# Designs tried in a protein design chat: VHH binders against tRNA(Met) cytidine acetyltransferase TmcA (tmcA). Part 30

Target 1, 213 residues: tRNA(Met) cytidine acetyltransferase TmcA (tmcA), of Nitrosococcus halophilus (d5c1k8r405to617)
Amino acid sequence: VAVERLDRDALVRDEATLSELFGLLVLAHYQTRPYDLRHLLDGPNLSVYVMRYRGHVVATALLAAEGGFVEETARGIWEGRTRPHGHLLPESLAAHLGLAQAPRLHCARIMRIAVHPAVQGQGLGTHLVDTIIRETGGEGLDYLGSSFGATVELLRFWERLDFLPVRLSVKRGATSGAHSAIVLHPLSSSGQALVKRARERFLVHLPHQLADP
Below, E stands for the ipSAE of ESMFold2; O stands for the ipSAE of OpenDDE; V2 stands for 0.75 times the mean of E and O plus 0.25 times the DockQ between their complexes.

## First folded at step 19 (VHH; framework vhh_7mjh_2)

Design v2 (from u3 with T28K; at its last look DockQ between E and O 0.02; V2 from the best seeds 0.00; counts 0 for: pae O 10.1 > 2, placed apart)
Fold by OpenDDE, look of step 19:
Structure v2 (fold): chain B 213 residues (1-213), chain A 120 residues (1-120)
Amino acid sequence: as target 1 above (213 residues)
Amino acid sequence: EVQLVESGGGLVQPGGSLRLSCAASGFKFSRYDMSWVRQAPGKGLEWIGRISSGGDTEYNPSLKSLVTISRDNSKNTLYLQMNSLRAEDTATYYCARDFTYEDFALFDYWGQGTTVTVSS
């Protein structure tokens, strides 16, 4: 089963594939609504990866390109004056961890990942992300990341793929009270430096935030 | 559906004691670590302590002498015993399903909280 990056324009015209993607993503993410999926797929700078088995999509990952801002814009983000839409990782790293140069680096955020239940447990998700790591690294990105509701299953999944937690939200979910987490994976030397710094700041500040008022 | 429901909060005089409960449902309670967290008005979250699935406890050093955490797996219930309450202990108290990741704690589910007011 090979990983395929889909052409977005072609995908829009392929209702069969879209239907399979929607079904797969809704099944995998209980909080994902069809309306949200449409917005995700229509968003700018989106990349869609799929794995097919016997002509059917059995795994998928959605990536959003983020960052790459000029210094002036990056400074604005860090200062809180600028909040670019759809750049969650740069904004969070700059605003929450105080990493002023984060918005200047190029990254991709894995927004969604889903594997069909019929083929789960076979390492397809891991294979998919590994492929993405290699390809995005080759494209010159500085780091990868993901933001998700902090469940045990997802944390373990990203841990196995050597993604490092650098952010835990203090906000509670409306119903479940679940926290969100941000994990990063470096791709370049600049990315390595960023992730290292992010990790350090996260670990230094988190105990204080949780233990002391 | 995972649910955590705190109870036992209320008004208590300084020096008094209170026992909070957290009723868990929708998951294998006995397999998970659990934590208590509180939030005073206008302040951030404060970790109180946790109890492992095996019953081992760990506490915030600043609160260790004042609190005891326990659990009853047969009842899917978490407890927080608080003694010698002070005005500064006024807060909303939350139970959370605890997942320790590396050297920090994550909470993937929270209750809605129960409010404790310590006042004369």
Scores: ipSAE 0.006, ipTM 0.248, lowest interface PAE 10.1, mean pLDDT 85
Fold by ESMFold2, look of step 19:
Structure v2 (fold): chain B 213 residues (1-213), chain A 120 residues (1-120)
Amino acid sequence: as target 1 above (213 residues)
Amino acid sequence: EVQLVESGGGLVQPGGSLRLSCAASGFKFSRYDMSWVRQAPGKGLEWIGRISSGGDTEYNPSLKSLVTISRDNSKNTLYLQMNSLRAEDTATYYCARDFTYEDFALFDYWGQGTTVTVSS
């Protein structure tokens, strides 16, 4: 089984791979935003990793590059003056966790992970993320992260990959007690410092977050 | 152990209807969102739709008029009703436990699938 990062521009002539890839990537529901597939196709900051077996795409992950703002813009985000579309992790860390320098750092958000049902239960999702950690660490990113609906199953999945929770918030449209979570994994020394600060603030405020309905 | 078992597949004539069932065990079914997904031979996976723990449904727009998803939490069972079936609906149909939220998506457990063949 081999993992590779795809260049989407080169993919246009490989219709079989494209069909399998889009099948896996669009397993997510169609949201209230009817352009979810367009976001996937038109996002130049998106990266796709695939796992192949005998010529078939059997697993995939979708990543969004975020951050890398200059100081003036980073301050605007922290102060709530600027809302950078598509930069969920920098915005959350700066505006909600008070980490004013977070938007200066470069990160990738892991958005989707899909494994074909015929090969489920073999740790392929974990292997795919492990490969992503190694490759992005060599490419100058400061941290990885993900934002998801908090369940024990997902928190255990990320914990096994050494991603640390740094935020809980009330899930949009959810019943009482439902949360979303942000997890981070540091890649650089600057990323390590950011994650450490994010953890410190998270742990100080955790009793208040758990007391909310 | 989480288990999902689809049933109700088989041979059906064009224009016919079929209801698939997905029996769930090993988790609190009523607390989780569920999806139906299919794969025709030689094609990629195609998401059909989902139903939230609260019973709200969302469908692939291309299939919305042809399918209805429902759940019976007292029986731990998910259903897919399909109408006006065509040869192109021939596929293996899977149910899956769905952790989609905002930009994040993951289906962590799938059934073995049930095969629907539309032919005569």
Scores: ipSAE 0.424, ipTM 0.738, lowest interface PAE 2.8, mean pLDDT 82
ESMFold2 (binder alone), look of step 19: mean pLDDT 85; pTM 0.844

Design v3 (from v1 with D33A; at its last fold request DockQ between E and O 0.63; V2 from the best seeds 0.00; counts 0 for: pae E 2.9 > 2)
Fold by OpenDDE, fold request of step 25:
Structure v3 (fold): chain B 213 residues (1-213), chain A 120 residues (1-120)
Amino acid sequence: as target 1 above (213 residues)
Amino acid sequence: EVQLVESGGGLVQPGGSLRLSCAASGFRFSRYAMSWVRQAPGKGLEWIGRISSGGDTEYNPSLKSLVTISRDNSKNTLYLQMNSLRAEDTATYYCARDFTYEDFALFDYWGQGTTVTVSS
């Protein structure tokens, strides 16, 4: 089963693939209705990776490109004056971890991972993310990340993929009831430096965060 | 080993109801949100609804009026009740362990599915 990044133009012309893709992605129901998903896919900052089996989409990952701000904007983000929509990782790293240079780096946030039930238990999710790491690194991104509801099992999932936790929210999500977590994977030298600093700061603050009711 | 096993599928007449169960094992069921998903023949997957570890439910707006999701943590079992079934509700129904959070979604384990056929 090969991993491929979908060409948007081709996808628009391929109703069958689009339907299968939407089917998997609609599972991300929390903030994504089919209409919203369509708009997301039309956005310039999204990438879709899929795995096919016998011509059918059996796994997918949705990525959002984030960061890459100019210095002035990055400074505004760090200072809390600017809140760019759809740039969760740069904003969080700058605001919560105080990493002023974070918004200037280019990253991608893995928003969705879905594996078709027919092919569960085969490690496709892991393979998909591994491929994404290689490809995005080759494209010159600085780091990858994800934001999710924190559970031990999910943290282990990301840990197995060499993603490092750098944030754990104190407040629970309104719908999920879970604490949010952010994990990062460095891709470039700049990304490595950023993730290292993020991790260090996280570990310093972690005891306090865990002590909060 | 995490395992999800759906049951309760079968043939149902139009206007009838389905009641499906999902037996969970290999993990602390009570700590996880769970979702029901279905796939009709020749169609993509469709999310039906979700129940949090605390019992809060969220449903697909198109199915909300007909669907009830519940859970019994003492039995490690997830339930789906759906009423007023139509032919279009013919599908394989899956339960999945749900890690959806805000704009992140991950269903890491699924059952094998149970098929419901709505026909006269």
Scores: ipSAE 0.064, ipTM 0.478, lowest interface PAE 2.1, mean pLDDT 85
Fold by ESMFold2, fold request of step 25:
Structure v3 (fold): chain B 213 residues (1-213), chain A 120 residues (1-120)
Amino acid sequence: as target 1 above (213 residues)
Amino acid sequence: EVQLVESGGGLVQPGGSLRLSCAASGFRFSRYAMSWVRQAPGKGLEWIGRISSGGDTEYNPSLKSLVTISRDNSKNTLYLQMNSLRAEDTATYYCARDFTYEDFALFDYWGQGTTVTVSS
């Protein structure tokens, strides 16, 4: 199987790929119209990686480019004066973990990973993310990350890929509906320094988060 | 080992009804959201709906009048009731463990699927 980043302009004229991609990307979505996919792909900060087998799209990942702010904007995010739309990782790292320089770095957030059920259990999701790590490292990004509903299964999936947890938002009333986690994977020397600081803050605060009533 | 096994598929006449089951094992079923997804021959996947661990449901708006999702946590079983079936509802129907949260989406395990054919 081969992994590729899709060219959005060529994709618009490829109905077969659009149809297969649409099904994989909009799982759990209650609007399934083709114009929704075309609108999603119009986002200049979004990129799509696909895995093909015998001409069919069998796995996909959706990424959002985030960060890269100048110092004044990064300071505003850290101080809570500015909330830039669509920059979940920089905002969380600066505003919630106190990492004031995080918004100055460039990252990509992995938002969706889908593997067709006919080929599940073959490590294709892991292979897809491994390729993304290599490609984005070659493109000069500082780190990758993801934000998701915290479960042991997802945390283990990301840990196998060397994504490290840096935040857990655990609700005090023990319900399963509102908990989230953030994981990061460094790509550059600056990204490595950021992830190291994020991990240090996470680990020193973790006992207190777990002891809350 | 996580297992999801769909059953209840088969041939049904247009206008008929069918109830699909998804038997779950290898995990604490009552703690996870579940989804139904279908794929018609030659088409892409289409999400049908989700049911939370607590029983709250959410449906694809285009299918809402056709389907009802329920679960029985004491039997570790997920159900899909389909009514007023049409030829276009011919598909393989999958259940999946659903980790959707905000703009993150992942179904980490799927059943093998059960085939429904709607034909005269």
Scores: ipSAE 0.381, ipTM 0.704, lowest interface PAE 2.9, mean pLDDT 82
ESMFold2, look of step 19: ipSAE 0.051; ipTM 0.465
ESMFold2 (binder alone), look of step 19: mean pLDDT 85; pTM 0.852
OpenDDE, look of step 19: ipSAE 0.050; ipTM 0.394
ESMFold2, look of step 24: ipSAE 0.267; ipTM 0.597
ESMFold2 (binder alone), look of step 24: mean pLDDT 85; pTM 0.856
OpenDDE, look of step 24: ipSAE 0.051; ipTM 0.384
ESMFold2, fold request of step 25: ipSAE 0.183, 0.047; ipTM 0.584, 0.465
ESMFold2 (binder alone), fold request of step 25: mean pLDDT 85, 85, 85; pTM 0.850, 0.852, 0.850
OpenDDE, fold request of step 25: ipSAE 0.045, 0.031; ipTM 0.427, 0.340

Design v4 (from v1 with L106M Y109V; at its last look DockQ between E and O 0.02; V2 from the best seeds 0.00; counts 0 for: pae O 14.2 > 2, placed apart)
Fold by ESMFold2, look of step 19:
Formats: C-alpha cells, structure tokens, sequence
Structure v4 (fold): chain B 213 residues (1-213), chain A 120 residues (1-120)
C-alpha cells in the first residue's frame, strides 16, 4: 500500500478518485455534490493524503494548514481581539493557553482520518499519519495537531504517534464528564519549544480543566 | 474484542420497510456516538446518519425522510429503520463507532456489513 499527497489540479479530472475520496472524507456530514468537494479542496490551505490498494482509495486524511501570522496579527489573537477563521490550533494555543507567539508558527491540523471498512484493523490509519509526519517535517512546518472529542481510544491512537495532549476542555453541550482535547506533534526546533511550553501550561492547569463543566 | 455485528439485511420489495440491527460488544456502548453508512455496488461510501450517546440524531438530508436511527443501551444495540425502499437503496449497510466532533471526523471500528437488496 502506498501513501501519496494528492495533486489538486489532477483531481479535477479524476471522477473515480473524487467519488471514493468524497465518501471517505464526508462520512460525518450530509452528502455533497462532487463539485462541492472540489470547491472545498480548492482552498489553498487544504491538503489530502490517500492510500491506494489495487487502484482504489482505501484510506485518506484531510489536513488544514494554519498559522504563519505576522507579529501584529499574532498579538491580536493572543489578546482575544482577532479570531481568524479556520485557525483553530493557533487561536487555542494563543488565546486559551497564553502562548502569544504560537500563531507565528506554521502548522497543519489533521481534521479527518478515514479507512474503508474492508481494510480496517490493519494499522492503516497510523501508517497514514506516520507518513504525514515524515512528509510535513520536510516541508517546513513547525508542528502538527488535532482537535477532537476526547476518548480513551483517540488519546491512545494519538499517543502511539507521539502526539501529546496540551488542552482539555468541555465539549459544547456536554455533561461534566465529556471533554475535547488538543494534541500536538513537533516537527521543527521552534515546534519542539512550543510543544514543551504548551505541555508545561497544560500540566499547571490540568486540575481546573478536568473540573470544567 | 471490540466488535460490531450488523444483521437484518436481505431481499425486500420496492416500497417495503426493513429494520437493521447492530450488536455492539467489547466496549461501553452507551458512552459512544454511532453512525450508519452504506455502500451501493460500484459506488463510494454514503453516510446515512448518526446518534449520539445521549440519543440525539443527525441524518444525511437526502435520506432524512426515509430513515430513523435509534439505540437501546440496555441491549447494546443500534438500529436503522428504513422505509419506502427503492432499488437505489440496494447496498451493504455498515454501523461504525463515530468519533466526529466539530470538524474532526474518524470512525475507528466498523461492522462487517449486512446486505440489503431491493428488488422484485
């Protein structure tokens, strides 16, 4: 099985790949037309990785590039004056964890991971993310991250990939025991420093985060 | 260990109804969100809908009038009621443990699927 990053321009003419990708990427949303998926993928900040077996897409991941703000904008995010659309990780790290320089760094947020049921249970999801870590480390990103509803299963999945929890907050509308989490994986020396700082803040605030409703 | 097993598939005539079941084992079913997904022959996966641990449902708008998802936590069972079936509803139907939250999405465990054929 081979993992590849898809070329957006080539996808426009590849109906079979788009159909398989569409099914995998939008499982948690109502069905949209293939044109709508193409339009979404035209966004300059999105990247798609796929795994193929015998010509079929059997696994995929969707990533959003975030961060890279100039100093003035980064300060505004940290102070809560600016809420940049689509930059969940920079906003959370700056506004919620007080890491004022985090929005200056470049990251990718892993938003979706999908493996076709016919090939489940073979570690393809972890293999896909391992490849993403290796590829993005060569592309100048400072860190990777993800934000998700916290469960033992997801936390173990990310832990196996050396993603570290840095925030725990209450899910919208949930009971006091239901949380969401942010995990990070450093790629650069600046990313390593950021993740270390984020972990320090997380451990100081952890009793309060667990008590949040 | 963690397992999902669909049942209730089979042959049904157009216009008919069918209830699918998904038996869960190896985890605390009542704590997790669940989804139904189908795949027609030669087509990609199509999400049908989800039900939260608390019983709230969300449906694919194109299917909303035709399906109802429910759960019985005392029996560790997820259900899909399908009505007014058409030939295009012929597919393999899967249940899955659903970790979707906001713009994050991942299904970590799927059943083996049950086949529904709508034909005279």
Amino acid sequence: as target 1 above (213 residues)
Amino acid sequence: EVQLVESGGGLVQPGGSLRLSCAASGFRFSRYDMSWVRQAPGKGLEWIGRISSGGDTEYNPSLKSLVTISRDNSKNTLYLQMNSLRAEDTATYYCARDFTYEDFAMFDVWGQGTTVTVSS
Scores: ipSAE 0.651, ipTM 0.853, lowest interface PAE 1.4, mean pLDDT 83
Fold by OpenDDE, look of step 19:
Structure v4 (fold): chain B 213 residues (1-213), chain A 120 residues (1-120)
Amino acid sequence: as target 1 above (213 residues)
Amino acid sequence: EVQLVESGGGLVQPGGSLRLSCAASGFRFSRYDMSWVRQAPGKGLEWIGRISSGGDTEYNPSLKSLVTISRDNSKNTLYLQMNSLRAEDTATYYCARDFTYEDFAMFDVWGQGTTVTVSS
């Protein structure tokens, strides 16, 4: 089972693949509604990865390119004056962890990942993300990240892939009751430095956050 | 799957000794610092001590004289030796993968815990 990066335009014209993709994502993400998926697919700078078995999609990951802002814009983000749509990681790193230069780095956020229930537990998700790490690293990105409701299972999944938690929300999700988490994986030297600093900042503040009622 | 499994808990008389074990799996145990934490009934978590990946130990000053932490990386196992147990040592004992930063103890993986009851 090979990992394939889909052309977004071609995907829109491929109803069969699109249907399978939607079904898979809805099944895997209980909070994902059909209209949300449409918006995700219509968004700019989206990358879609799939794994097929016998011609059918059995795993998928959706990535959004984020960051890469000029210094002035990055400063605006850090100061809270600028909130670019669809740049969750740069905004969070700059605003919440005080990393002013974070928005200047190029990253991709894994927005969704799903594996067909019939083939779960076979490492397809791991293989998929591993491939993405290599490919995006080769493309010159500085880091990868993901944001999700923090469950033990998901945290362990990302930990196995050497993603590091750098943020936990104080508020619990209304639906899941879980804290939101952000995890990062460095790809470049700059990314390594960023993730290191992010982790340090996170660890310094985490005890205080957890002590809150 | 990353997992920690404590064992060795049980009923012990005051003044007695007990050795707890924590079996680690699903990660490179030898690369991580490990801690022991306990929770007495109706009380909060209390840090007992930690052992670095290199074998250096640090203890809660209030418990230092009563506990010894060790590890066997070849067995992926963490140990907690407790001596001269008292009633107030009754608790559920947890091992945890340690991400301590400065003066703050942090843990990202926990075991299910093993219960120790000290009673005559």
Scores: ipSAE 0.000, ipTM 0.246, lowest interface PAE 14.2, mean pLDDT 85
ESMFold2 (binder alone), look of step 19: mean pLDDT 86; pTM 0.857

Design v5 (from v1 with F99L L106W; at its last look DockQ between E and O 0.01; V2 from the best seeds 0.00; counts 0 for: pae O 11.0 > 2, placed apart)
Fold by OpenDDE, look of step 19:
Parts: C-alpha cells; structure tokens; sequence
Structure v5 (fold): chain B 213 residues (1-213), chain A 120 residues (1-120)
C-alpha cells in the first residue's frame, strides 16, 4: 500500500475516488458533512493524500497550506486585527501564544485523517503521516500541525509521530465539552525554532489554562 | 531548498564604496525579513542591519552612517551598500533570513558569504 498525493483537478473528475474519500472522511469525522468536504476540495490550499488497496481508497489525509504571510499581515494577525480564513495554526500561534512572527512561516495543517475500519490498527495512519512529513519537508515547509478534539488515543497517535502539543483549549461547554489540542511538528530550522518557542510558551501558560473554569 | 548566495565582494581601497548582493531562492523571499552580518578575521559575528519584508530598515548604530540595506522582491535580491570603507570593514559578509520573536531573533539560513578586503 503506497501513499499517493492526488491531483485535485483529476480528483474532481474521479467520482469513484471522491465517493470513497468522502465515505472515509464522513465515517471518521462525525462533524464532516459532504458539502463541507466539497467546499474544502475547492480551496486552492488543499492537498489530498490517499492510500489505495486493490484500487480502493483505504486511507486519506487532508492538508491545508497555511501561513507565509508578509510582516504587516502577520502583525495584524498577532494583534487580532486580521483573521485570514483557513489559517488556524498561524492565527493560534500568533494570537494565543504570542508568537508574532509565526504567521510568516509556511506550514500545513492536517485537517483530516481517516483509515478504513477494515484496515485499522495496521499502522496506515502512521505511515501516511510519515510520508507527509518527508514530502512537505522536502517542499520547504517550516512545520506541520494539527488541531483536534483531544483524546488520549489521538494525543498518543501524534506523540508517536513526534508531534508536540502546544495548545490545549479547556473550554468546557463551548462545544461538546471536548478539549481542543494543537500539535506541531518541525520541518525546517525555522520550524524547529518556532516549535521550541511554542512549546516553551505552552508550558508556561498551561497552569493557567488548567486553572480556568 | 532555501539558498542564499552573496556576491559583490572584492578588494577595495580605503574610502571606497561597494555594493553587495544576495540572491535568494527556495522560499518566498518577499515575505521574510533579511539581515546582513559580517565576520572579520579572528573576530565574532557582527550584525550590520536588517530589512523587513515591508522594506523597513534597522541598522547597527555603529554602522548606520556607512551602510544602506535595500531589497528588490521582484528579483529576490537583498543589497548592502557600503560607503567610506575602512580597513576594519575587512570581513566576510553574509546575508541571512531573519526571524524575530519579541526579543528573540535568529538567522535560520545563511549564504556562503562574500569577502570584502579594504586595503591600500
């Protein structure tokens, strides 16, 4: 089973693959609606990775390209004046962790990851992310990240892949009562510095976050 | 792959002027701050100045009167204009991609450097 990065234009014309992709994503993410997926696929910053077994999609990951802003825009983001759509990680790092220059770095956010139930537990998710790390690193990205509802299983999954938690939102009652987590993986020297700083800031603020009702 | 390539160095007489260039590739040059640094023989690194992605400049106070930093984003090129050169300006000059977080800054990528020798 090999990892394949799909051409978006080709994907739009491939109904069979789209159907399988949507099926996996809907199954894995209860908040994912078909309309939302279609809309996401129309975005210019989206990358789709899949793993196929006997011609069928059995795993997928969706990545959104984020960051890479000019200084003025980055400052705006940090100050809260600018809220670019679809740039969750830069915004969070700048606004919440106070990393003013974070939005200038280029990253990708793993928005979705799904593995077919029939092949779960075989390390396909890990293999998928490992491939993404290598590929995006080769493309010159600075770091990877993900944002998700924090569960022990998911945290362990990302930790095994050397993603570091840098934010934990303890907003009880905002949504389903689930905590949101952000994890980062450095790819470049800039990314390494950023992630290190983010981690430091996170640890400093963590006691305060945990103390919040 | 991020690459920075300095050029323009050479031998110059005291009082002379020199313009260095730094060709950037492998990243979105226009979105990053850039700095010039130098290292004289047997000495440590010295920061010369920086230019923001927006074109704002900041200089080492000790060198401000002698240097001008500029950039051409359309050419992915950083420049360092030096005037009234002195013997003590003899050094290898580097361009670097510059990131700053509050009081924390780092140069994550460097060029190979270009050597400037000021001598009569």
Amino acid sequence: as target 1 above (213 residues)
Amino acid sequence: EVQLVESGGGLVQPGGSLRLSCAASGFRFSRYDMSWVRQAPGKGLEWIGRISSGGDTEYNPSLKSLVTISRDNSKNTLYLQMNSLRAEDTATYYCARDLTYEDFAWFDYWGQGTTVTVSS
Scores: ipSAE 0.005, ipTM 0.267, lowest interface PAE 11.0, mean pLDDT 86
Fold by ESMFold2, look of step 19:
Structure v5 (fold): chain B 213 residues (1-213), chain A 120 residues (1-120)
Amino acid sequence: as target 1 above (213 residues)
Amino acid sequence: EVQLVESGGGLVQPGGSLRLSCAASGFRFSRYDMSWVRQAPGKGLEWIGRISSGGDTEYNPSLKSLVTISRDNSKNTLYLQMNSLRAEDTATYYCARDLTYEDFAWFDYWGQGTTVTVSS
């Protein structure tokens, strides 16, 4: 099995890959028109990693590049004056954790992980993310992260990959005790400093957040 | 030990109806969102719909007139009601534990699937 970052230009000629990818991403409103998935992926900030076995796509991950704002924009986000759509990690770290410099750093957010049911239970999701960590580690990114509904299974998944929780928040409309979480994985020296500060603030606030189930 | 077991598949006539069941065990079923997904022969996976732990549903717009998802938390069972079945609905139908929330999506456990064949 091999993991690769997909070349969007090559997908124009690869209907088989596009069909298998579309199914795995479970984008139901696009299921009858693979052309619409190509339009979704034309966004310059999106990356797709796939795992192939014998020519078939058996797993995939979808990433969004975020951050990299100039100082004035970063200040606006921190002050709550600016909400740049599609930049969940910078916004959360600056506006909610008070980390004013976070939006100036570059990151990627892992948004989707999909493994075909025929090959489930073999650690392929972990393998995908391990490869993503390796391949992004030299590409000028400062950190990776994800935001998700906090379940014991997902918290364990990210912990095994050395992604550290930095925020818990109440899910919109959730039952008592239900939270969403943000995890980060540093890639650069600046990313390490950011994650360290985020962890310090998280650990100070953690008893407070658990008291509000 | 998480288990999801689909049942209720089989041969059905065009225009007919079927109700599929998904028996869940090894986890607190009532605390998890669940999805139905299908795969027609030679095709990719197609998401059918989702039901939250609280019973709220969301459907693939292409299928919403055909299907109804429900759950019975006292029986740890997920259901898919399908009506007005066509040959195009021939597929393997899976239930899955759905960890999707906002910008993150992952189905972390799937059943083995049950096959529905729509043929006269």
Scores: ipSAE 0.421, ipTM 0.728, lowest interface PAE 2.9, mean pLDDT 82
ESMFold2 (binder alone), look of step 19: mean pLDDT 87; pTM 0.877

Design v6 (from v1 with D108Q; at its last look DockQ between E and O 0.03; V2 from the best seeds 0.00; counts 0 for: pae O 11.5 > 2, placed apart)
Fold by ESMFold2, look of step 19:
Structure v6 (fold): chain B 213 residues (1-213), chain A 120 residues (1-120)
Amino acid sequence: as target 1 above (213 residues)
Amino acid sequence: EVQLVESGGGLVQPGGSLRLSCAASGFRFSRYDMSWVRQAPGKGLEWIGRISSGGDTEYNPSLKSLVTISRDNSKNTLYLQMNSLRAEDTATYYCARDFTYEDFALFQYWGQGTTVTVSS
């Protein structure tokens, strides 16, 4: 089982990989036709990691690069004047947790993780994220994170990967589809300082979040 | 332990109908979204649709007229009704726990799959 970060130029020449990758990446939203994969990958800030077994793609993760704003823009985000689309983690940390320096740091948000049913139950999702942590730690990123619909199982999944919760929104209804969480994993010394401060502020807010009806 | 077990697959003639079941155990089924996904021989996975914990459904637009997803929370069971089956519907059908929220998705917890063959 080998993990690799895909080269988008090389990928267009590998029809079998494209088909298997698209099936995993677009679960729950898109048709699996080849042109849909091209539209998915048109975002220049997106990175795809795949896991291969016997020549087949059996797991994948989709990441979005975020952050890296200059100081004036970071201040605007913190003050609520600027809401840059596609920068969920920097915006949330600055605007909701008051961490004015967060938008100046570079991060990647893990958006999609899929493991093929034929290879499930072998820790491949965890292995994939562990590899991403190792590879991104040397590439100038300060932290990794994810934002998801909060369930006990997802929080445990991220806890096993040493991703720490830093935000938990209030429950929005009986269907539970409106509740969210953010987790972070530091990569650099600046990222470690950010995550530590984010955790401290999360714990201050937590009693109020638990008191909501 | 968390378990998902599909059943109801088999051989069916073109034009026929079939109802698949997915029995869930080891978690609070009524609190979780669920999906059906299939894989035809030699092809990638194809998402069929999802049903939220509250019963709302969403379908792959190319399959919407052919399928109906339902759940019975009192029996911890997910269902897929398929009608007007054709040869291209021959596939292994999986149920999965669906952790999709906005642009996040995680698919890692699946049943073993049940095979549907549409042949005359």
Scores: ipSAE 0.537, ipTM 0.825, lowest interface PAE 2.0, mean pLDDT 83
Fold by OpenDDE, look of step 19:
Structure v6 (fold): chain B 213 residues (1-213), chain A 120 residues (1-120)
Amino acid sequence: as target 1 above (213 residues)
Amino acid sequence: EVQLVESGGGLVQPGGSLRLSCAASGFRFSRYDMSWVRQAPGKGLEWIGRISSGGDTEYNPSLKSLVTISRDNSKNTLYLQMNSLRAEDTATYYCARDFTYEDFALFQYWGQGTTVTVSS
């Protein structure tokens, strides 16, 4: 089973594939955040990777391109004056960890990853992310990341892929009790430096975050 | 090899109390901070609290009044005392070495968990 990057415009016109993709994503992420997946797929900064078995989508990953801002905009983000929509990682790194240069680096956020239950446990998810790491690294991105509702299973999944946690949301709903996590994977030397600093600052802020309700 | 084994889980009635244990081996237990975390069915991970190698404790503010973490270094054992249990406390409980509220990347040093079910 090979990994395929889909053309977004072609995907929008391919109702069969889109339907399978939608169903797969709904199935996989029903416990995380309520999203209108149709609108999500319409995002202009998205890349879609799929794996097919017998012509049907059995695994998928959705990536959003983020960052790459000029210095002035990056400064605005860091100062809280600018909040670009759809750039979660740069904004979080700048605002929560105080990393002023984060918004200038190019990254991709793995927004969704899903493997069909019928083929789970076979390493397809790992293979998919490994492929993405190689391809995005080759494209010159600085780092990858993901933000998700933290579960043991998901955290272990990302850990196995050498993604490092750099943020944990302490805010929770009245009934969920769940925390959101941000994990990063460096791709370039600049990305390596960023992730290293992110980890350091993440650990330093621990006492403050524990004190927050 | 680092090993953590949780125990003490089971079925309890609302309002009841329960004490969980975590047996540690394969490392210098007294030198490491230890944490408890839990995961309710269908929900995300929730950090409960931490105890430093020196015995200082930190708790999730939402759970502070209901839990007490302690350790016995002579027995290489971590404890979680829970009081006034509610249905929403139903979860699998894990102990972890060198775990902090924000830094939870060291899953290789997590136990397999012990399940607590609070039900009338």
Scores: ipSAE 0.000, ipTM 0.240, lowest interface PAE 11.5, mean pLDDT 84
ESMFold2 (binder alone), look of step 19: mean pLDDT 81; pTM 0.819

